# VHH binders against a6qnr0, part 47

Target 1, 346 residues: a6qnr0
Amino acid sequence: MRLVHLDLKGAPPKVCYLSEIFPLFRALGANGILIEYEDMFPYEGHLRLLRAKHAYSPSEIKEILHLATLNELEVIPLVQTFGHMEFVLKHEALAHLREVARFPNTLNPHKEESLALVTAMIDQVMELHPGARWFHVGCDEVYYLGEGETSRQWLQQEPNSKAKLCLSHMEAVASHMRARYPTTTPLMWDDMLRDIPEDQLSGSRVPQLVEPVLWDYGADLDLHGKALLVEKYRKSGFSWLWAASAFKGATGVNQSLTPIEHHLRNHLQWLQVAGSVPADTLRGIILTGWQRYDHFSVLCELLPVGIPSLAVCLQALLHGDFAENVKARVENFLGISSLEEMSFRR
Short names: E, the ipSAE of ESMFold2; O, the ipSAE of OpenDDE; V2, 0.75 times the mean of E and O plus 0.25 times the DockQ between their complexes.

## First folded at step 17 (VHH; framework vhh_7ubx_2)

Design r6 (at its last look DockQ between E and O 0.01; V2 from the best seeds 0.00; counts 0 for: pae E 2.5 > 2, placed apart)
Fold by OpenDDE, look of step 17:
Structure r6 (fold): chain B 346 residues (1-346), chain A 121 residues (1-121)
Amino acid sequence: as target 1 above (346 residues)
Amino acid sequence: QVQLVESGGGLVQPGGSLRLSCAASGFTFSSWAMTWVRQAPGKGPEWIATIYQGGSTMYADSTKGRFTISRDNAKNTLYLQMTSLKPEDTALYYCARGYYRGSNSWPFDYRGPGTQVTVSS
């Protein structure tokens, strides 16, 4: 599977634009999209405060999903439930659920209300995504985990650890999903799992509940390190893993142009990783296209600016290399005479 | 326990060079991208450079061409080679684990206490 990540933070695309670009995604080799809604989802009831002023309507969401279906693109929704919760915790009414009072990034994992909040968010999103086979719950870059007052006290007691705290919350969220949506598998970014020992991972229920997404946006990957990490996760009990590359929004917080060569190399490196691990280990790859680094950040490359990079990356993945014939295909898809003229070198 | 400890800071004249080091422990160093950030008095944290797990690098425009980020996974050490230093480079320099994902706040789960770099005549 090859999924294109649509980050709706800050600069959500119009539905009409999506209708134009989805056919291109499919033509280039994508067969899915990961939609990160953040404040663009039309939350209802007590969660209405989470909406951006210009959030999509339910009808617009349905239209987007319909367009995806028409273009044979499977949709995976993404909602952050641990880290990157600024769009939620910035509100005064929900500020008491912060891990650290002064920082809206991290959810307090000790409060029952915290779990109730994120599960309510998940439920509302799932209501508009019936039949979703996967649901991404984020859980990346939980910056302040363990630094809250309750966490500090909790961590003073043996055998408690930050890893246990992290896994406990992940397990709670995933368990909710598995119970309520038995045909939907939760996905999680893997960064918070990377340093957790195998025995602690396997001792938790997380490996049986979720599929981790291994993300790395570098132009060169430590192939051996990646293989070891894959092996660790498999030994820990994870049945399937995902990879995540980047085609935009990964080379600077305020980047305006996309360094295509960097992203091409990133994808080629992931191909090498895929070739070095057992078959049927990686279920697919998510081509991430971040629009801003967090809720309060400035915008990076806009989606239209990133399309040439996406084309290059998708075609490289599809064909297994970026030889001259593949380059020519991309140029043809983009309607350009020379890709080099559009490339931005970093 | 995750620890990052910066070293190598000091006083240097304009145009001079300085090499910072960051000793990492308590986590699998090679599994993480690493980042240098600095904070000048009265300013927010500023991203300098990131080095990915595999060794590729990205730089802020303000330091590109003058600073070089590198890593030694065998030694669990991150480096920042600074050249052509300017008074504007005066700041507390931090080593941080992971990617830069912030604007004007600390966008890291872990960073060191910092090492002071002062560029002055």
Scores: ipSAE 0.244, ipTM 0.687, lowest interface PAE 2.3, mean pLDDT 93
Fold by ESMFold2, look of step 17:
Structure r6 (fold): chain B 346 residues (1-346), chain A 121 residues (1-121)
Amino acid sequence: as target 1 above (346 residues)
Amino acid sequence: QVQLVESGGGLVQPGGSLRLSCAASGFTFSSWAMTWVRQAPGKGPEWIATIYQGGSTMYADSTKGRFTISRDNAKNTLYLQMTSLKPEDTALYYCARGYYRGSNSWPFDYRGPGTQVTVSS
């Protein structure tokens, strides 16, 4: 599967724009969309404090899903449940749920209310996504985990560890999903799992509950290291893994490559990783298009300026390389005469 | 183990007032947001008002200005002061703990049996 990540943080596209680009995504080789709502979801009840003024309406969400169906694009919703919770925990009414009182990024995993909150958020999103086969629960970049007062006290007791704390919350969220939505599989970003030893992963319930998404957006990947990580996850009991690349954002500073060159290399590197692992290992790849890295960051490049990069990256994945005939196909789809001229200008 | 018991419902005339109470047990009351939900015959549950653990409040548009939610943590009791009652306020009123989960099912994991409020001439 090849999914395009729609990061709605800070600047959701109009539905009419999506009606124009979803056919393009499908024609370029995508067969799914990962939609990251943040505060653009129309939360209701007392959770409506979470929604932005310009959040989509329920009818707009239904229209987006209809457009995705018409273009044979499967939709996977993404709701953060651990880290990246600033849009929730910035509110004074919910600030008591922070892991560290001064930092709004991470949910306190010890409070019964914390699980109640994020499972309610999931349930509201699932109400508008009732047929979802996968649901991404985030769990990336859980900064300051273990540094809150409750966590420090809990960590003093054998056999408690930061890894056990992390896995415990992941298991609680994933267990809710499995129990309430048995046909829906939770996805999680893998960065918080990378440093957890195989024996501790395999001793937890997480491998039976989730499929991890291995992300790396660099132009040069540690191919051997990725293969070892894949092997560790498989030995730990994860049945399926996902890869995640970047078509937009995540290029760093002092870059010797244009953004498109950077992203193309990232995708070609992931193709090499895919060729070095067993065939039944990767369920798919998510092409990420970051708009904001966190709730308080400035905007990255917006989706329309990233379309040429997306086209290049999707076609490279679809055809296994980026030769001259594939380049001409991209130029034809986009109605441009020279992709290299655009790449130099970008 | 969580138990919520509503009381204070009854028959009132249009324009009247009523004060609902909810006795809570089996959990640390002061640590939770508490909510009133109502359900009229043949209709789905409707969120009315929430009071957060820090004391801030949030009201549905249909009841804002007429209803006041409050709590007494020393008595483990949630209140709803209702004024300017209308026939459309006729419903079974429930006390609930937790977070609103959506409209397709009962929207809270924990609730009481409810107390009937009937507004009729």
Scores: ipSAE 0.495, ipTM 0.825, lowest interface PAE 2.5, mean pLDDT 89
ESMFold2 (binder alone), look of step 17: mean pLDDT 82; pTM 0.826

Design r7 (at its last look DockQ between E and O 0.01; V2 from the best seeds 0.00; counts 0 for: pae E 9.1 > 2, placed apart)
Fold by OpenDDE, look of step 17:
Structure r7 (fold): chain B 346 residues (1-346), chain A 121 residues (1-121)
Amino acid sequence: as target 1 above (346 residues)
Amino acid sequence: QVQLVESGGGLVQPGGSLRLSCAASGFTFSSWAMTWVRQAPGKGPEWIATIYKGGSTMYADSTKGRFTISRDNAKNTLYLQMTSLKPEDTALYYCARGYYRGSNDWPFDYRGPGTQVTVSS
C-alpha cells in the first residue's frame, strides 16, 4: 500500500481541489490517503469547541470520502490522542488535562477524563468513517510525558517507568478501539516505542493491539539500524508494520519550496529497507506531507508546491528506482519538459 | 530533570571562529529538535538556528552561511560552529529544547544558563 498523507492543519485543501488531485494520486500509484483532521473535523456536542471556524461540514467529509472511493483510494483517518494535542488542550475548558500545565502538547495519562476525551474524539471520527480498516491515533512526539507533577510522583515508585506510562495509555486507547470497532486496526507512530526494550514491549498488550508506523524522513537512513528496529518490533509481537516517508513538510518549519532530491533519496532509502527485511513485514508506506509542524507553527510548503515531489516519490516507489524512464514518466505526468528545473536542492 | 549546559564561549576577534557545545541530559535527546538562541544586552532573544530530529537544519538570515548547527545524538550534544564572527554577534548564547516556529518569541520550555560570546578587537 502507498498512502498519501493529507495534513489539514492550517491550510486545508478545498473539496474541489481534492476532486482534482485524487485522480492524480491514483494515476501516480497511490492506493490510499491518510487524513489528519486536527481542528478541521466537524466535532459535535461537547467537542464542538475543537472545531476551527472553517472546519469541514459532515457533508463535505462525506464528499471527500466519496471522491476517494471513486478513485480507489482507501481512507485512513488520523486523530492525535497523546502528543500534538495543542488544538485540544489549548482550550481553557480542557487545560486541566495537560500533562504539564503550561504546555498544551501532551495529554495527562493519569486522568480518566483524558481517556474519555480522546475516545470521544475517536468515536466521532469513526461515526463518519464507517468500515475503516485502519485508524491512526498518532501518539508521536509526546514531549512532556513524565514531566507533570502527577507523573513525577508516580515515577518515583517502583517498578514504574516512563515506558510503562507510555504503553499504558497507548494500550488504553487501542483497547477502546478494538472493543468498539473490532474490524478497525489502530495505527501509531513508532517514535515513542523506539527506545523501549523488547521485553517491555512484549510484556504489554500494545503489540497485539496496534500496527506501528516507522517514520523517518532523512535522505540517508541507517539501513542496518532500521532492519534491527523492524526485527525488534517483530520479536516484540507486532504482526504488521508500516513505513512512513515524506514528500513535503519535513525539511524546515517555514520552508516554502520542496527539496525534491531530498525526498527522492528518502524514498529510495525506504525501498532499500523494505528489501532488507522479511517479506510480509511492512504492510505499506505512508508518504507524509506535513503542512505545519504543530498547531501553533507557521506553514511549511503548501500541497500544490509539493505535488512534483509527490509524483517523483510515488513513481520511485512504484518502479523500485528512479531511472531515466521513470523520470520521463514523471515529467509526462506533470506536463513539464524537465524535472530538473523544478527541483530545489538544499 | 531536563538539563542543558552550554560551553565554548569566550572572547574572539572579528573574523574569528568559535565552536559552542551544549550537553543535554534528563530527556531523550534524539527525540527533540534543538535550537540555538542568543540575547544581546538590551535586546530581545534572537533565534539563530534549529536542527530537527532527522538532521535537517534551519538558520536565521543574520547567521546563515556563517554558523552551522549540528548534533551528536550518541553524545547528547548540540553544537554551533561560528565563523566570520562580527561584533554584532556579541551575546549570551543559549541552547534550547524545541524548534523554531517562525517567530523570535521565546517558546522553549528548557534552555541552559547560556555561554557568553564576545567579539571584539
Scores: ipSAE 0.023, ipTM 0.513, lowest interface PAE 3.4, mean pLDDT 93
Fold by ESMFold2, look of step 17:
Structure r7 (fold): chain B 346 residues (1-346), chain A 121 residues (1-121)
Amino acid sequence: as target 1 above (346 residues)
Amino acid sequence: QVQLVESGGGLVQPGGSLRLSCAASGFTFSSWAMTWVRQAPGKGPEWIATIYKGGSTMYADSTKGRFTISRDNAKNTLYLQMTSLKPEDTALYYCARGYYRGSNDWPFDYRGPGTQVTVSS
């Protein structure tokens, strides 16, 4: 599968714009969309405080899903449940749920109310996504985990560890998903799992509950290291893995490459990783398009600016390589395909 | 064991008032957000109001300006003051602990048995 990541943080596209680009995504070789809502989801009830003023309405979400269906794009919703919780934990009413009182990024995993909160968020999103085959629960970049007062006290008790703390929360969230939505498989970003030893991963229930998404956005990947990591996850009991690349944002500090060159190289490197692992290992690749790295960051380039890079990256994945004439051809195709999409839709 | 017991329901005419109470036990009441939810026959649960640990409140649009949620942490009691009652407010009213999960199932981890409010002439 080849999924385009729609990062809605800070600037959700108009639905009419999505009606124009979903056909383009499909034509370029995508067959799915990962939608990261943050505060753009129309949360209701006492979670209404989580909504941005310009969040989509329920009717707009239904239209987006309809457009995805018309264009044969599988939809995977993403809701953060551990790290990147600033849009939730910034609110005074919920600040007691922070892992570290000074920092609103990480949910305190010890409180019953913490699990109740994030499972309520999942349930509201699932109400509008009732047939979802996968649901991404985030769990990336859980900064300061273990440094809160409750966590420090808990870690004083044998055999408690930061890895156990991390895995226990992941297991609690994933268990809710599997119990309530038995045909939906949770996805998680893999960064918090990377340094956990195989015996601790396999000793937890997480491998039987989730499919991890291995992300690396660099122009140069440690190909051997990625193959070893894939093997570790497989031996730990994870049945399927996902890759994640970047078509937009996340270029790092390498100033010798243009952004498109950086992203293209990132995708070519992931093709090499895919060729070095068994064929039944990777379920798909998610082409990420970061718009805002966290709730308080400035906006990155908006989605329309990233479309040429997305097209290059999708076509490189589809063709298995890339040359400069293909890059120029793809850029011209985008102009022609966009005009043609408008004409045929009227 | 967690226990929530509602009281104060009854029959009232349109335009009237009622005050509902919820006695809580078996948990640290002052540490939790508390919520009123109602359910009319044949309908899913409807969130009414929440009061947070620090005393801030949030109300559904359908009852905003007519209902007031409050709590007395010393008595472990949650209240709902209802005024300007309408026939469409007729429902079984529950107090609950936890977070609203939408309309698909019971929205909270714990609730009481409910107290009936009937608004009719």
Scores: ipSAE 0.011, ipTM 0.501, lowest interface PAE 9.1, mean pLDDT 85
ESMFold2 (binder alone), look of step 17: mean pLDDT 81; pTM 0.821

Design r8 (at its last look DockQ between E and O 0.94; V2 from the best seeds 0.00; counts 0 for: pae E 3.0 > 2)
Fold by ESMFold2, look of step 17:
Structure r8 (fold): chain B 346 residues (1-346), chain A 121 residues (1-121)
Amino acid sequence: as target 1 above (346 residues)
Amino acid sequence: QVQLVESGGGLVQPGGSLRLSCAASGFTFSSWAMTWVRQAPGKGPEWIATIYSGGSTMYADSTKGRFTISRDNAKNTLYLQMTSLKPEDTALYYCAKGYWRGSNSWPFDYRGPGTQVTVSS
């Protein structure tokens, strides 16, 4: 599977634009989208406080899903449930649910109300996504986990560890999904799992509940390290893994390549990783298109600016290379005389 | 075991007032957001108001300005003060622990048996 990540943070596209771009995604070789809502979902009830002023309406969400169906694009919604919770925890009414009182990024995993909150968010999104086969629950970049007062006290008790704390919350969220939505499989970003030893992963219930998404957006991947990580996850009990690349954003501060060159190399590197693991290991790849890295960051380039890069990256994945014949195919598809004109930017 | 018991419903004329109460036990009441939900016969549940553990409140548009949610943490009791009642407010009123999960099924894990409010002339 090849999914395009629609990061709605800070700048949601108009629905009419999506009606034009979804056919393009399909024509370029995508067969799904990952929709990251953040505060652009029309949360209801007392979760209405989570809505941005310009959040989509329920009718607009239904239209987006209809457009995805018309273009044979599988839809996977993404709702953060652990880290990246600033859009939730910035609110005074919910600030008591922070892991560290000063920092709104991470949900306190010890409070019963924390789980009730994020499972309600999932349930509201699932109400509009009833046929979802996968649901991404985030769980990336859980900063300051273990540094809150309750966590410090809990960690002093054997056999407690930060890894156990992390896995316990992931298990609780995934268990809710499996129980309430038995045909829906939770996905999680893998960064918080990478350094957890195999015996702790396999000793938890997480491998039987979720499929991890291994993300790395660099132009140069540690190919051997990725293969070892894949093997560790499989030995830990994860049945299926996903890869995640970047077609937009996430290029870092030291950039000797143009953005398109960077992203193309990132995708070619992931193809090499895929070639070095067993054939039935990776379920698919998510081409991420970051608009905003966290709730308080400035915006990255908007989606329309990233379309040439997306086309390059999707076609490279589809054809297994980016030789002159594939380059010419992309240039013809986009109606441009040379992709090199797109490489003027750093 | 979580128990919620609503009271204070009754028959009232349009423009009248009622005060609903919800006695809570079996959990740490002061730590939870508490919610009033109503359901008219043959209709789905409707979120009315929530009071968060810190005391801040939110109201549905249909009842904003007419209803006031409050809590007494010392007595483990949730209240709904209703004024300027309309026939459209006729429903069973439930108190609930936790968060609104959606409109298609009962949206909370825990609720009481409800108290009937009937607004009719």
Scores: ipSAE 0.405, ipTM 0.768, lowest interface PAE 3.0, mean pLDDT 87
Fold by OpenDDE, look of step 17:
Structure r8 (fold): chain B 346 residues (1-346), chain A 121 residues (1-121)
Amino acid sequence: as target 1 above (346 residues)
Amino acid sequence: QVQLVESGGGLVQPGGSLRLSCAASGFTFSSWAMTWVRQAPGKGPEWIATIYSGGSTMYADSTKGRFTISRDNAKNTLYLQMTSLKPEDTALYYCAKGYWRGSNSWPFDYRGPGTQVTVSS
């Protein structure tokens, strides 16, 4: 599977634009979309406070999903539920659920109400995604985990650890999802799992509940290190893994142009990783296209600016390399005479 | 075990007022957002108002300006003051714990049995 990540933070595309670009995604080799809603989802009831002023309507969401179906693109929704919760916890009404009072990034894992909140968010999103085979719950960059007052006290007790705390919350979220939506598999970013020992991972229920997404956006991946990490996760009990590359929004917080060569290299490196691990290990790859680094950050390069990079990356993945014939195909798709003219070298 | 018991419903004329109460037990009341929801015959559940643990309130457009949600944490009691009642306000009113979960099924895991409010001339 090859999924294009649509990050709706800060600069959401209009539905009419999506209708134009989805056929291109399919033509270039994509067969899915990861949609990160953040404040663009039309949350109902009192959770409407989470909405941006210009959030999608329910009808617009239905239309987007319909367009995806017409273009044979499977949709995976993404909602942050542990880290990157600024769009939720910035509100005074919900501030008491912060791990650290000063920082809206991280949810307090000790409060039952925290689980109730994220579960309600997930349920509302699932209402508009009834056939979703996967649901991405984020859980990346939980920066302040363990630094709250309750966490500090808890961590002083044996055998408690930050890893245990992290896994406990992940397990709770995933377990809830599995119980309520037995045909939907939760996905999680893997960064918080990377340094957790194999025995602790395997000792938790997380490997039986979720499929981790291994993300790395570098142009020069540690191939051997990645292979070892894949092996670790497999040994820990994870049945399927995902990879995540980047086609935009990964080379500067306020970057306006996309370095295509960097992203091409990133994807070629992931191809090498895929070739070095068992064929039944990686379920697919998510081509991430970040619009901003967090809720309060400025915008990265816009989606239209990133389209040439996406084309290069998708075609490279599809064909297994970026030889001259593949380059020519991309140029033809984009209607340009030379791809080199579009490469913005820093 | 979480328990919620609504009271205060009844028959009232258009333009009248009612005050609903909800007695809560089995959880730390002061730590949770509380919600009023109603369901009219043949219709799905409708969110009315929420009061957060911090005291902030939110209202549906249909009830804003007429209804007031409040709480007494010392008594573990949730209130709904209703004024300027209309026939369309006729419904079974539920007290609920927590957050709205969607529209397709019951949007709350915990609610009371409800109290009937009927507005009729």
Scores: ipSAE 0.725, ipTM 0.890, lowest interface PAE 0.7, mean pLDDT 95
ESMFold2 (binder alone), look of step 17: mean pLDDT 83; pTM 0.831

## First folded at step 18 (VHH; framework vhh_7ubx_2)

Design t1 (at its last look DockQ between E and O 0.72; V2 from the best seeds 0.00; counts 0 for: pae E 5.0 > 2)
Fold by OpenDDE, look of step 18:
Structure t1 (fold): chain B 346 residues (1-346), chain A 121 residues (1-121)
Amino acid sequence: as target 1 above (346 residues)
Amino acid sequence: QVQLVESGGGLVQPGGSLRLSCAASGFTFSNWAMTWVRQAPGKGPEWIATIYSGGSTMYADSTKGRFTISRDNAKNTLYLQMTSLKPEDTALYYCAKGYWRGSNSWPFDYRGPGTQVTVSS
């Protein structure tokens, strides 16, 4: 599977624009999209406070999903449930659910209300995504975890640990989903799992509940290191893994242009990783396209600016290399005479 | 076992006031957000108000300024003070544990049997 990540933070595309680019995604080799809603989802009830002023309507969401279906793109929704909670926890009404009072990034994992909040968010999103085979629950970059007052006290007790705390919340979220949506598999970013020992991972239920997404956007991947990490996760009990690359929004917080060569290298290296691990280990790859680094950050390059990079990356993945014939195909898809003219960084 | 029992409903004239109560048991009441929801005949459930465990409140536009949600954690009781009642407020009023989870079905895992509020001349 090859999924294009749509980050709706800060600069959400209009539905009409999506109708134009979805056919292109399919033609380029994508067969799915990961949609990160944040404040663009039309949450209801008390959660309406999470909406941006220009959030999608339910009808617009339905239209987006319909367009995806028409173009044979499977949709995976993404809702943050642990880290990157700024769009939720910035609100005074929900500030009491912060791990650390002054930081809106991290949810307090000790509060029953915290779990209730994120599971309510998941339920509302799932309501508009019936039949979703996967659901991404985020859980990346959970900063300040363990630094809250309750966490500090809790961590003083044996055998408690930060890893245990992290896995506990992840397990709770995933368990909720598995119970309520038995045909939907939770996905989770892997960064918080990377340094957790194999025995602790295997000792938790997380490996049986989720499929981790191994993300790395660098142009110089440690191929051997990645292979070892894959092995570690397999040994820990994870049955399927995902990879995540980047086609935009990964090379500067306020970057306006996309370094295509960087992203091409990133994808080719992920192909090498895929070739170095056992077959049927990696279920697919998510081509991430970040719009901004966090809720309060400035914008990265916009989606239209990143399209040439996406084309290059998707075609490279599809063909297994970026030979001259592949380059020519990309140029044809984009309607340009020369891809080199589109490259801002060489 | 979670139990919620609403009370205080009745017949009232337009412009009148009512105070609803909800007795909660079977869970740590103070740790949870609580919500009032109503359902009129032939209509789906409508969110009215939520009070968080931290004490903050949120209201639907239809009831904002007229209704007040509050709680007494020591008594495990949720309240809804209703004023300036209108015929459109006629419905079964439910106390619910937690947050609104959607609109396709009952948006809560736990609720009481409800108390009837009828506003009529």
Scores: ipSAE 0.620, ipTM 0.860, lowest interface PAE 0.8, mean pLDDT 95
Fold by ESMFold2, look of step 18:
Structure t1 (fold): chain B 346 residues (1-346), chain A 121 residues (1-121)
Amino acid sequence: as target 1 above (346 residues)
Amino acid sequence: QVQLVESGGGLVQPGGSLRLSCAASGFTFSNWAMTWVRQAPGKGPEWIATIYSGGSTMYADSTKGRFTISRDNAKNTLYLQMTSLKPEDTALYYCAKGYWRGSNSWPFDYRGPGTQVTVSS
């Protein structure tokens, strides 16, 4: 599968724009969309404080899902449940649920109310996504985990570790999903799992509950290291893995590469990783398109600016390379005479 | 064992007032947001007001300005002061613990049996 990540943070596209662009995504080779809502989801009840002023309405969400169906794009919703919780924990009514009182980024995993909050968020999103086969629960970049007062005290006790704390919360969230939505599989970003030893992963319930999404947005990947990581996850009991690349945003400092060149190389590198692992290991790849890196950041590239890069990256994945004949295909899809023009301007 | 018991409902004329109470036990009441929900026959549950553990409040648009939620943590009791009652406020009123999960099923971890409020001319 090849999913385009729609990062709605800070600037949700108009539904009419999506009606124009979804057919292009499908034509370029996408067969799914990962929708990251943040505060653009129409939360209700006492969670409506999470809702941005310009969030989509329920009817707009239903229309977006209808448009995705018309274009054979499977939708996976993404709701953060551990890190990246600033849009939730910034509110004074919920600030007691922070891992570290001064920082609103990470949910305190020790409080019964924390699990109740994020499972309610999942339930509200699932109400508008009936039949979703996958649901991404985030769990990336859980900054300051283990540094809260309760966590520091808990970690002083012999059997406890930061890895155990992390896996415990992941297990609790995934267990809710499996129990309430038995046909829906949770996805999680893999960064918090990478350094957990195989025996601790396999000794937890997490591998039987989730499919991890291995992300790396660099222009050069450690191909051998990725293959070893894939093997560790497989031995730990994860049945399926996902890859995640970037078509937009998330570039490092590299004065010798334009953004498109960077992203193209990232995708070609992931193709090499895919070729070095057994068949039926990867479910697919998510092409990420970051719009706002965290809740308090300014906006970066908006989706329309990233379309040429997305086209390049999707076509490179489809054809296994990006030679001149594939480049010509992209130019035809976009209705432009030369990609060099666009690369030079960026 | 979580228990919530509502009281204070009854028959009242339009424009009248009622005060609902909810006695809570089996959990640390002061640590949780508490919510009033109502359900008319044949309709889904409707969120009406929440008071958070820190004391801040939020109201549904249909009840804003007419209803006041409050809590007494020393008595483990939640209240709903209802004024300017209308016939459309007729419903079974529930006290609830937990977070609103959606409108399609009962949306909270725990609720009481409810107290009937009937507003008729």
Scores: ipSAE 0.301, ipTM 0.723, lowest interface PAE 5.0, mean pLDDT 87
ESMFold2 (binder alone), look of step 18: mean pLDDT 82; pTM 0.831

